Miniprotein binders against p81326. Designs and how they scored, part 109

Target 1, 226 residues: p81326
Amino acid sequence: MLHFGGFIMEINHISKILEKEREEYIRNKVEEYLKQGFSKDDAVNKANQSWRTYIGHRIQDVIYNLLKKFLKDSGLKVTTDKALNNRNLPEELDKVKRLIAINYGEYLFLPDADVIVYKVENNDIKIIAIISVKNSFRERRFETTYWKLKLKESPVTSHIKVFLATPDKDNEISYKCPNGKPKKMRIILEYELDGIYFLKEDFEETEKAKHFGKIVEDIIEISKKL
Below, E stands for the ipSAE of ESMFold2; O stands for the ipSAE of OpenDDE; V2 stands for 0.75 times the mean of E and O plus 0.25 times the DockQ between their complexes.

## First folded at step 8 (miniprotein)

Design ny13 (at its last look DockQ between E and O 0.50; V2 from the best seeds 0.00; counts 0 for: pae E 2.3 > 1.5, pTM E .657 < .8, other shape alone 3.339 > 2.5, unsure alone 62.934 < 70)
Fold by ESMFold2, look of step 8:
Structure ny13 (fold): chain B 226 residues (1-226), chain A 87 residues (1-87)
Amino acid sequence: as target 1 above (226 residues)
Amino acid sequence: SKVEVEIEVDGKKIRITIEVDGKRIEIRIEDGEVEIEVRASDEEEAKFIAKIIKELAEELGLSDEEKLRELVKLIEWLALMYGAKEE
């Protein structure tokens, strides 16, 4: 996995790109909101929130493209929850959608997963893993753990690995015991999820909390056991 | 559209050309010795990407070979973010 190794070593380049993008994005958004009649303070707040959504989408795209590129030679396929929500699905993706749907009585919903990894063996589809991408933990802090728990409730989906990928710039979950006290979010996320993959260098590594560059190897190893 | 950035490294002139054609951004460095292609989702995104590359090049100053290598790495990371294909 040569490209993933390079990815890990160059995480600081992503930060430089994102800072430049942030500066221009926020300037443009503030002007847009001011023209819509918002106060300066409201425009700045809304621009910052819009940026958090933008950066999350960019990280999702990076993860999707990397996994698609480097899992292909292992016979693994990659899709997204966005692609699965399209009305006119190819037969293969329609099967993927049905295999991860969660039953809520009279309703069926897809879990909130950003990237889905699956394989096709002997015309059967097997869902391997889902990866949720989080830029910040201020909202829906434990959404990913909720979906892991729901997937565990059914024998059809209980094998699906649930990963979290994050830059965690504000160190909200980077350490288990910052300041000498257990950090609830980190402890619970690591306990419940199958893995946390950091898109940065400075965090506390454990058996489940790893550099993002390890994710391809981990997914391939999991797929061999299924 | 086409944007050119020139710098001088150790007495040698190095040219960086950023060319936008619809959704495609082509980056050529050192008279084509390095060529990188980025594909955007639409023309507005392509122009945004090209502007970011230009601003990164200007901010770095491109005063020496180390800065040029840093710019190339930044462009490669940017390409990964937008799903660029190899040439």
Scores: ipSAE 0.331, ipTM 0.695, lowest interface PAE 2.3, mean pLDDT 80
Fold by OpenDDE base, look of step 8:
Structure ny13 (fold): chain B 226 residues (1-226), chain A 87 residues (1-87)
Amino acid sequence: as target 1 above (226 residues)
Amino acid sequence: SKVEVEIEVDGKKIRITIEVDGKRIEIRIEDGEVEIEVRASDEEEAKFIAKIIKELAEELGLSDEEKLRELVKLIEWLALMYGAKEE
């Protein structure tokens, strides 16, 4: 069990890796766009835009792998909404898919669930948590909140914890009231969600807003109550 | 099918071999070998991974065994980040 101290160190390592990835990625993309005939300024801008899309997927993958690794010893399982987007699912994953589905009358839809944590006990599946991963909040700022509220509407899904994980590099939700001005997004997300986990050190910590290093412990604790 | 990178930092030589087909990174240092599985989709990705490792090594330095251990840990994390999502 990586002690809390070990996890913080791990996040720092991840940040170093991601920074090097960015530098190399940008260099390569700039070169590519220059070869395509774009100006230097345009190439840089396009590379940065491409990186924003790419890094979102990278962070999601990192979080998935971390949770899978650290929850394994606790007997908890991890999957993704992408893994559930298959016509031929194993029985276990088919059950997981059904247990997170939201009823819209004639239709069932899945919430955005970048990471899904569940346990299997006596062939019964219990969904523990859904983790939404957001790199930035420029688009769909309250999408995770919408899904949380929808999950609460059914006794089948109302117990599912919904967490947000983010590096929040632009400090959009890192602080509640910087300079005495309330940050609407932080306040609403913290109120509606079960927790916000930051992949950074510089943020306002609260009961619900924590360092990402605490997410494993929190999930394990929740799992024991189900 | 293989990408090889030699890194010389602080007088120490590290050879990194990435097998694209085997999804394996082999790190050879003066007194030992560390094998880490890393997912690479193609040769370009393997080269990219190798460059990242090189840059990390250069930034950290390899002046002592502790720095080398730190580099190995970073590579392990890199491997995890690029690892196969077990379905």
Scores: ipSAE 0.168, ipTM 0.606, lowest interface PAE 2.2, mean pLDDT 84
ESMFold2 (binder alone), look of step 8: mean pLDDT 63; pTM 0.529

Design ny14 (at its last look DockQ between E and O 0.51; V2 from the best seeds 0.00; counts 0 for: pae E 4.5 > 1.5, pTM E .643 < .8, unsure alone 65.771 < 70)
Fold by OpenDDE base, look of step 8:
Structure ny14 (fold): chain B 226 residues (1-226), chain A 89 residues (1-89)
Amino acid sequence: as target 1 above (226 residues)
Amino acid sequence: SKVEVEIEVDGKKIRITIEVDGKRIEIRIETNGLEVEIEVRASDEEEAKFIAKIIKELAEELGLSDEEKLRELVKLIEWLALMYGAKEE
């Protein structure tokens, strides 16, 4: 119980930090672009574009770090698709890579897996969950859903839970039917995925749409059933 | 690089020292009854300077007028450390 209250307060702190990061980042980038000879307006626009890319990676890193820390005591391990993009993998990570691979006949490809949670028992690896991190839904709105559906097609991967984590700053999927109008993206994502976790407080909570603070508990519970 | 902020609140002096040494950021908070040291790791020197500046701005905004605000600052710094530090483990 104490951990959840702490975690909600924690997201507010994270948001505060990220806002300060934004302010500083934009300031620095504007200065950089001005030195390159861009106009003030162009510099601001470019800085904002750069920030959108930067914050996406930043949130992914934050979520990875949080999950790694909070799942450690449960004996669960965390990795990323980036860590798996190596020719010389340790045996454990090579097994993880193979266990999330999707069959396309002549080829095997990895799903987009920003964060991968797995356990090791008696030298056997069990993949528990894949977490996709999305800062915005302007591009590739249903990409995570595609990977979930592909993972379901194989008995090797069908048990893997797929979660979406997002701050959803633009309220694209925070509510199912704002003003009586259904949000197609929210409804489809919630239906197809195993869960959506919001790094914010202002959203419509459902059985599948939860505060990010609940993701650790949910993953631990799933891990016990595997 | 070293940044020092001294704040006097209700007759208590609070000194915040932020020292950047390469990729290491050392934060010291000193008051008559509390000494807190927090280390933050950065990927490079530029990031370290960036983080140090964020910490400074957070401290300035919170205003270290009471112990509660100081605790909040410490918590923010701990979160910041967690947010940046886990790349190397």
Scores: ipSAE 0.535, ipTM 0.798, lowest interface PAE 1.0, mean pLDDT 87
Fold by ESMFold2, look of step 8:
Structure ny14 (fold): chain B 226 residues (1-226), chain A 89 residues (1-89)
Amino acid sequence: as target 1 above (226 residues)
Amino acid sequence: SKVEVEIEVDGKKIRITIEVDGKRIEIRIETNGLEVEIEVRASDEEEAKFIAKIIKELAEELGLSDEEKLRELVKLIEWLALMYGAKEE
């Protein structure tokens, strides 16, 4: 039996692997953009933007695969917002979609919930947590906080834990008071969210800000209370 | 496609075999008293070859000079399997 504890010290290895992918990815993308007629500077800028999107998808894949694998024996199931946007949803996933949707009058929207953890008991579905995966905070800095606040507004969704998972390579939220000054983004995210999970070792750890290796244990403990 | 690496540390032989068969990657790490087998399934054959290349590059960068670095490589391969190994259904 593989315990998630065996990966706690290894979560930073994702970054090492991604750096091996980055060099080849950027080189190939620059070549593609140069063939399209872009200048060297424009091709490099476009390649770097493309990489940021790619890295986000790779991190989501890791998180999805890890949670699916290690939560299975605890009776917990995992899906993604991409799967929930399929027009031909199985009945189970249609129920999951309805249980996280937010009402805006005539409109119904899903929160930005990259990965969703739920359980099925006696044909009832209980949403445990959603995990938003952020590679950078250049745009939509408080998107995850907004969705947590919206979920809290209804008794049917107020129990849902909202987590943020991030490598935070640029240290945008890694510390509460970098250089002695309060970092508003980190402080607000930590206050409003149920947890922040870092895919790196160098960050200020608190009761809510932890290594990503703790996420499976935390989800299991939460599920036992629901 | 098959890649074999053999290294000796303190009289122990460490053999790393990476075999690519279509989209399937088998990694065997053998030492005296220890055997680790890891399987990764890529989306296609080209991705499988790329994954094997990454494993080789990681092993070269680490330098398999002692047991600690070998354990580090195993951990990296296991993470790589989670990144590419899709899922089981």
Scores: ipSAE 0.167, ipTM 0.574, lowest interface PAE 4.5, mean pLDDT 80
ESMFold2 (binder alone), look of step 8: mean pLDDT 66; pTM 0.573

## First folded at step 9 (miniprotein)

Design Be0
Fold by ESMFold2-Fast, scan of step 9:
Structure Be0 (fold): chain B 226 residues (1-226), chain A 83 residues (1-83)
Amino acid sequence: as target 1 above (226 residues)
Amino acid sequence: SDLEKRAEMLIEFAEYLIRLAEELLEEGRPKFAIEWLKMAVRFLQLALELARKNNLDELAERIEKLIERAKELIERAEKIKES
């Protein structure tokens, strides 16, 4: 008796697994750096820096594989920014790259599109959504918002949904007004983007801010309207 | 059928999780590997229920073998974790 709600529940468990990963990773990396001759303070600092890079790649990989497996039978395809930066692109991926590229005069740049969902109908490609994965909001807080606004400028790209996926372990955007103080970053990101998907259980849910487990269903529904 | 397609999606994602867990075990990260393997088993159990209720015996057998593989990997990871 599988119903779609059961699937959503299992996918939401990803947030709990990712939350547990940090402890084991940091412990192992601290031991590794200590064996290399670093001081305890330096080993801890390096382990934390390594974790931020590692978890970003891990989340991207999980999201990519999840979407690829669960969207395949809905006629949807999934690729990554990494794949689009290959020199020798297959024709299909070259077309995908051109359909999300943003024009800056004589130059074309890709948005921060860690995962890209598209469909192919009658040899025409339609981009459905791009997903930006952020594990922290330290430095490039509004980069995803910038790309959303740029994509809206062109009739070729204005239909593309731009989503943010994040564990937000530091509660930087999990709530709009914790302790009565508005969080500018959460408010702006929710306003400008098409959705925020949290890889965690505790956050303020809205029509645009959802548990990550809802992403598959949402993308399928969007694709039916495009 | 739509049920077979749903079961296949669950199986394919579980296979990804099993591969991920194998990589994590090679990296010396058994605690994290166990969590992904447990998720793989849960997805495979959902797929197995679909296969059994629809009398898809060959698919059910394939899923049962994958569940057994995942459980064997969990046992290996638990031993590594405790050592």
Scores: ipSAE 0.492, ipTM 0.799, lowest interface PAE 2.2, mean pLDDT 85

Design Be1
Fold by ESMFold2-Fast, scan of step 9:
Structure Be1 (fold): chain B 226 residues (1-226), chain A 83 residues (1-83)
Amino acid sequence: as target 1 above (226 residues)
Amino acid sequence: SDLEKRARMLIEFAEYLIRLAEELLEEGRPKFAIEWLKMAVRFLQLALELARKNNLDELAERIEKLIERAKELIERAEKIKES
């Protein structure tokens, strides 16, 4: 009777845990800044800015560790763009970096690849997917889409799946307009990307927009076709 | 074999969640340590069912000890939160 469905349901609870964490984090940070001599308004503003940075890192770390643990026995490896930007890069990660980097003349840039899934077969590296993690869409709404389109231009990178993972707490892309039509941003992101994985319960799933708990089996299936 | 691998993956992720909770307790955040520990317990319970169904007695014993550790940490965190 035990199915992977139990795993999927538990993973959906990550967004609820993160939401509960916000209030305590901000309260503690406000107290910290007040003790440092900041005004109440400055302390609150700094605490909210600190939360945005903290939650971004927390979501990325949870996703990274989840994928690393659950993909290991499928022969898949997981790294981060932060690891690829380290000064002392191991040979394997240097190869991963070269297979995902985009050339702009004198400059090489990594796409918005917070988490990277790859496999190693007989010393050949194959990039499977990159996951862009977005806590909010205020200023960088189509950044992930830009990187998808750039990767698609090269035979070396055109096979790489580009996914977005987001709690979408403010219903920026999981909301439907009163006429039942999704917002323009949701339509564009879903059309251009290979998938959107929501760290929340209340939304309507489509073929490409799914509960985050489904990402593990989706990546495994994709890797078998490469 | 496939089910045994799934059990080990659940255990490894639960171990990560327990370490995360320990860090949160050190940061004075018992409320959120409890939530992550509860998730760890639920993953370990799923792993325990898989281990028992496949007669993996040594693995089942390891999982039971991890569940006990996580529950002890929850009790410790609850006391910190109430004090």
Scores: ipSAE 0.438, ipTM 0.791, lowest interface PAE 2.7, mean pLDDT 85

Design Be10
Fold by ESMFold2-Fast, scan of step 9:
Structure Be10 (fold): chain B 226 residues (1-226), chain A 83 residues (1-83)
Amino acid sequence: as target 1 above (226 residues)
Amino acid sequence: SDLEKRAEMLIEYAEYLIRLAEELLEEGRPKFAIEWLKMAVRFLQLALELARKNNLDELAERIEKLIERAKELIERAEKIKES
């Protein structure tokens, strides 16, 4: 049933709709974890984390499929971090992986890049943008900012745009204080990132904080300059 | 009801996509407008199925009109693309 609203899910509007589905999902996952030998408290905690991962993946899949469809005519390709973590990796994706990797001394690690947009010309690859998808900011609110700052440190990756896509159902990023000031977290994210794209209508747009549908045109415009 | 909220959410997404498609048409990008409109039609068809299965006749009529509007915009965008 989640597939009905899973394509461009505005989680603010679905909170009550998903209550039954959430409860059934958690109940089933608690039973599963209990059978695996976890304690009641651990099973409940793991089930809640599983739900957050599940709903997050649904939103990521929608964003991936939309970008893949709409960017195709502009000669742009789309992949995911899940695809890049596959050990049986095609040559093209192996090159994409190498071009977004961040140096930690002798080691290379991938950023938290849920969706990656790139182009291929004469077998050369240029990374255009990385999109991080967040349905909640409770536990990992500056993770995307960390990866943006790390990418800026290398000439190989400094051109890569880093975007955040979020329904922001809890108004964590779109909230304003009584005096009209955005929350500190919103100010920091908007300042450091290349853009924030909201999967919701009720917020104040800025140059960098926009409705999700504008992401396609923004990415195409960026790709023309590379 | 939960069902009406699901349908409302799908309608909201479709209306959002239709507005974005209209913006793309104004900017001379008919091929992208067509893809957004096709996605809007898919969401509306899902909403229509929910409305019809639950005998929500007035909601079904509203959804049918939105589907018609989206299809008319696709036809307009196709003509612009061919020129």
Scores: ipSAE 0.000, ipTM 0.119, lowest interface PAE 15.5, mean pLDDT 76

Design Be11
Fold by ESMFold2-Fast, scan of step 9:
Structure Be11 (fold): chain B 226 residues (1-226), chain A 83 residues (1-83)
Amino acid sequence: as target 1 above (226 residues)
Amino acid sequence: SDLEKRAEMLIEFAEFLIRLAEELLEEGRPKFAIEWLKMAVRFLQLALELARKNNLDELAERIEKLIERAKELIERAEKIKES
């Protein structure tokens, strides 16, 4: 039996590092923009835009490398939508791309799959999970849900688990209303998706909404049932 | 062995964190380089415990050198942060 006590603790510490980095980054950028003559509101908006660009790629890279390293000995492989969009694909990745692509008549499009987990058995590929990484919900609130619903329509893709991973620093989906009820967006995302993994400590955990540290163990358990 | 694979997994993730920290130092962000390096050291300590309990001397030596490298980078980052 394998236990992840120390590992889970360390993975959950990622959320604390990211929060400290965000707070200092925003403060410093606001000061810089104020010195340049921007209003306080403009400085805050520009600082938040800069942060979203700066950290978005880092969160995806951390999640990708974490899953790639910690799933390897369970016979699981990890790739990214960026890798699948390269012009020259190895045969294995070309097969992965075909197995997650959604049909729109004459066209095939990839879902919003920042990180993809799959396994190879007897030269056949089985997709285990797609992880969508969201730093903000301001512009594309239900994009991950749309892709989940599209994947459910086909026997080829209906088994694929669709997860959301997010720090949710602005409490857009981890916040509870004063009466204890979750926000509409949280209710819809949790209902439609297979899971939400928060890179933060303060939220109400449920069967489907969990601390990010649990993602490795959950994916391994899912893969054993397939 | 399965234990060697587990230790290697922790080592490889720690190596990623060290690389991330080096990039942050180049960006002039020593405070956050230190945080990621401290996480790398903690993962390497977990790997070292596994290696030592299973008498994997060569692997333990490799891990100890990586911990040393990470600590040296922390010291460099602390000096940059103070300046």
Scores: ipSAE 0.394, ipTM 0.770, lowest interface PAE 3.0, mean pLDDT 84

Design Be12
Fold by ESMFold2-Fast, scan of step 9:
Structure Be12 (fold): chain B 226 residues (1-226), chain A 83 residues (1-83)
Amino acid sequence: as target 1 above (226 residues)
Amino acid sequence: SDLEKRAEMLIEFAEWLIRLAEELLEEGRPKFAIEWLKMAVRFLQLALELARKNNLDELAERIEKLIERAKELIERAEKIKES
């Protein structure tokens, strides 16, 4: 019998392969930017930004496809922020976009919603959850928390669950108090968000911090209460 | 049913790894493509054991075809790596 923990260990091993790819990717991108006339510092910075986008999309694809596959039988639909940013949107996705948009006076902006789970009943759309995918916490560490707090301010969006999904290979949020030292980032993210799902075996499990293998079951339970 | 869902999860992940490897081959990065493909084969072999043990013949046949596809891509990547 295969358990989800064993599957998650394999995902953690994939992160190690991607780390080696990162070195080659960055070297190639630095050379490319240097040829374009950028300074060495600018070239290195741009290469690092390019890698963060690349790796984020790879992990997002995994999460999107797994959720799409396993939630279909429960009548749940899955989309991405990339799909919602298409200029020519189908009516259903246009409605999804409007239901997660945050109001800043005369402006509306989408939260950091890499993956979105929703349901359709009698042409009425209800957003279940937004999943933010983070491979690293070195930059924009609390962006997901900011969006959660903004969504809570409106009765239209306050029911939407906000989850974080991460391999956290550098152990930046894997433990609340490693060696007796509180980790502010882990503590704040767990406190403010509706859940953290780890794509790895080694982490401190709580009511809100779980293996990614549990996400499907949790989303289905939430959807039945709406 | 729970075992079938676990096997499907392994297959889905392996299919993603095969697609990633195909992109890496197009980008001229066969060394890393081979690593991803070998991992896809390991996932598929585990899924195949689960399918066979539970007499899921159609699923086993689908997995066997994916393993063959992944091995063909490894062979292709090895040739590219040498050239």
Scores: ipSAE 0.000, ipTM 0.259, lowest interface PAE 11.9, mean pLDDT 79

Design Be13
Fold by ESMFold2-Fast, scan of step 9:
Structure Be13 (fold): chain B 226 residues (1-226), chain A 83 residues (1-83)
Amino acid sequence: as target 1 above (226 residues)
Amino acid sequence: SDLEKRAEMLIEFAEMLIRLAEELLEEGRPKFAIEWLKMAVRFLQLALELARKNNLDELAERIEKLIERAKELIERAEKIKES
């Protein structure tokens, strides 16, 4: 039946809805910076940087809300790195924070975990997955990979799945031609990470690189093994 | 029913998009709220087709009410956008 395929296609177009906002956002920000006395070139560059930050946060919010909604009935909970950085944490979130923290001698740091999925069983917390949301790979291409490798070093965190979610608008790690050779960055990210979920249609699916619509079922399956 | 469960997923996703659109309206971004609401209507229309084809009358009625709510929000957002 094709009905459910249409649903998955619509989910994969989430980033396109947000991109429709882009030109008006850029236009308004350019005008704002010009009024502040910046040159036209500087105003355009600053507006584009502002947009990249804005759209990144919006995509992250959408992913967080989707996962929270669809995982609820499977007994899974969802939180964010932003929530874990609050000064006064509920006991449950404080435990989540401690279970994903990486030790650097006398210091503990959180990985770049935009979205975190966990479960609570018998008053014990188990972290299922960390999802890193990337709108662009122009800088910090392997930051998610670095955190995956650090998490693997500890028996406390080595079971945690690390996923990347991205629209990959510039086709930096996806293909327009299914039979094309993978780019170096795609090869490295797919090898080191537990999965890549694309918010787009035009790419070649593999066992680890999938349409974003498959993430819910994958997380539920992983949680049953833990 | 597996079909009912999948229709419920479509409905829940649409409800989430409607809430995000309401947030955008509160932030003074009606143009962008309209795009999210249009997407919610598309999901609800797909869910409605599934419900009707499988004679799920109660679910179909619930979906129809959600489509009307989304359309009312689009109308409200259009008025805000013009002002």
Scores: ipSAE 0.000, ipTM 0.256, lowest interface PAE 12.8, mean pLDDT 77

Design Be14
Fold by ESMFold2-Fast, scan of step 9:
Structure Be14 (fold): chain B 226 residues (1-226), chain A 83 residues (1-83)
Amino acid sequence: as target 1 above (226 residues)
Amino acid sequence: SDLEKRAEMLIEFAEYMIRLAEELLEEGRPKFAIEWLKMAVRFLQLALELARKNNLDELAERIEKLIERAKELIERAEKIKES
């Protein structure tokens, strides 16, 4: 037993908390901007822009903490690209950074790897998966696919699974609509990536497009084959 | 054997890293070449440990030569970098 029932319950609980947090955040920010002398329309627009930035970081933190908690007993470790950009890296994380870095001549860049899952076995580090977290697809829609294609080019990184995790509240990639209204973004993302995990219940499920609750089981299965 | 196959996979990855590093050195990019070579050495050292523990003498000798080559390339890259 790997606490999968508890994992699903925590996802549902967090989704409800995030909805309430949004309402309070927007209300407070609108009031704050109004006090600063902005018009009501400007205050609302600025509050919504602030929320988009805030929720992006908040969802990343939530996913990181959930995966760290539920993968720990399987011998899997979780880190973030933010941690890997720290100036004082411990030896283990420095090795993780080298194993996912992408070559641009004299420069090494990390992919859009909000959350990174790896294991340490026999003094060797193996990267299992990189998870890109997207709250919206307004800009840089295919950045995750770009990083997937770059990782596939190297025998060092070609085995690394690249996943997208998203609440997709605006229904931008939830549906393929194969008859009538194709969603090109959904089709491309599903084709190029190793999986899409939705933090919502209403979406067109496929072998590669699943509820976020399945991600722990999938990662553990992948890790056993490495 | 399964162990020999595992060692061969590590060697193959290391060989790809060495080839990439050699290409980077030819392009005048020593800093990145050093990083790939260090990773190759690490993979080869793990493969060497597996080969030695299982008395695979010919494979161990092949791995030792690859480690030597990777270290020579690191020294060359470091000299270019400091130039």
Scores: ipSAE 0.000, ipTM 0.137, lowest interface PAE 17.0, mean pLDDT 79

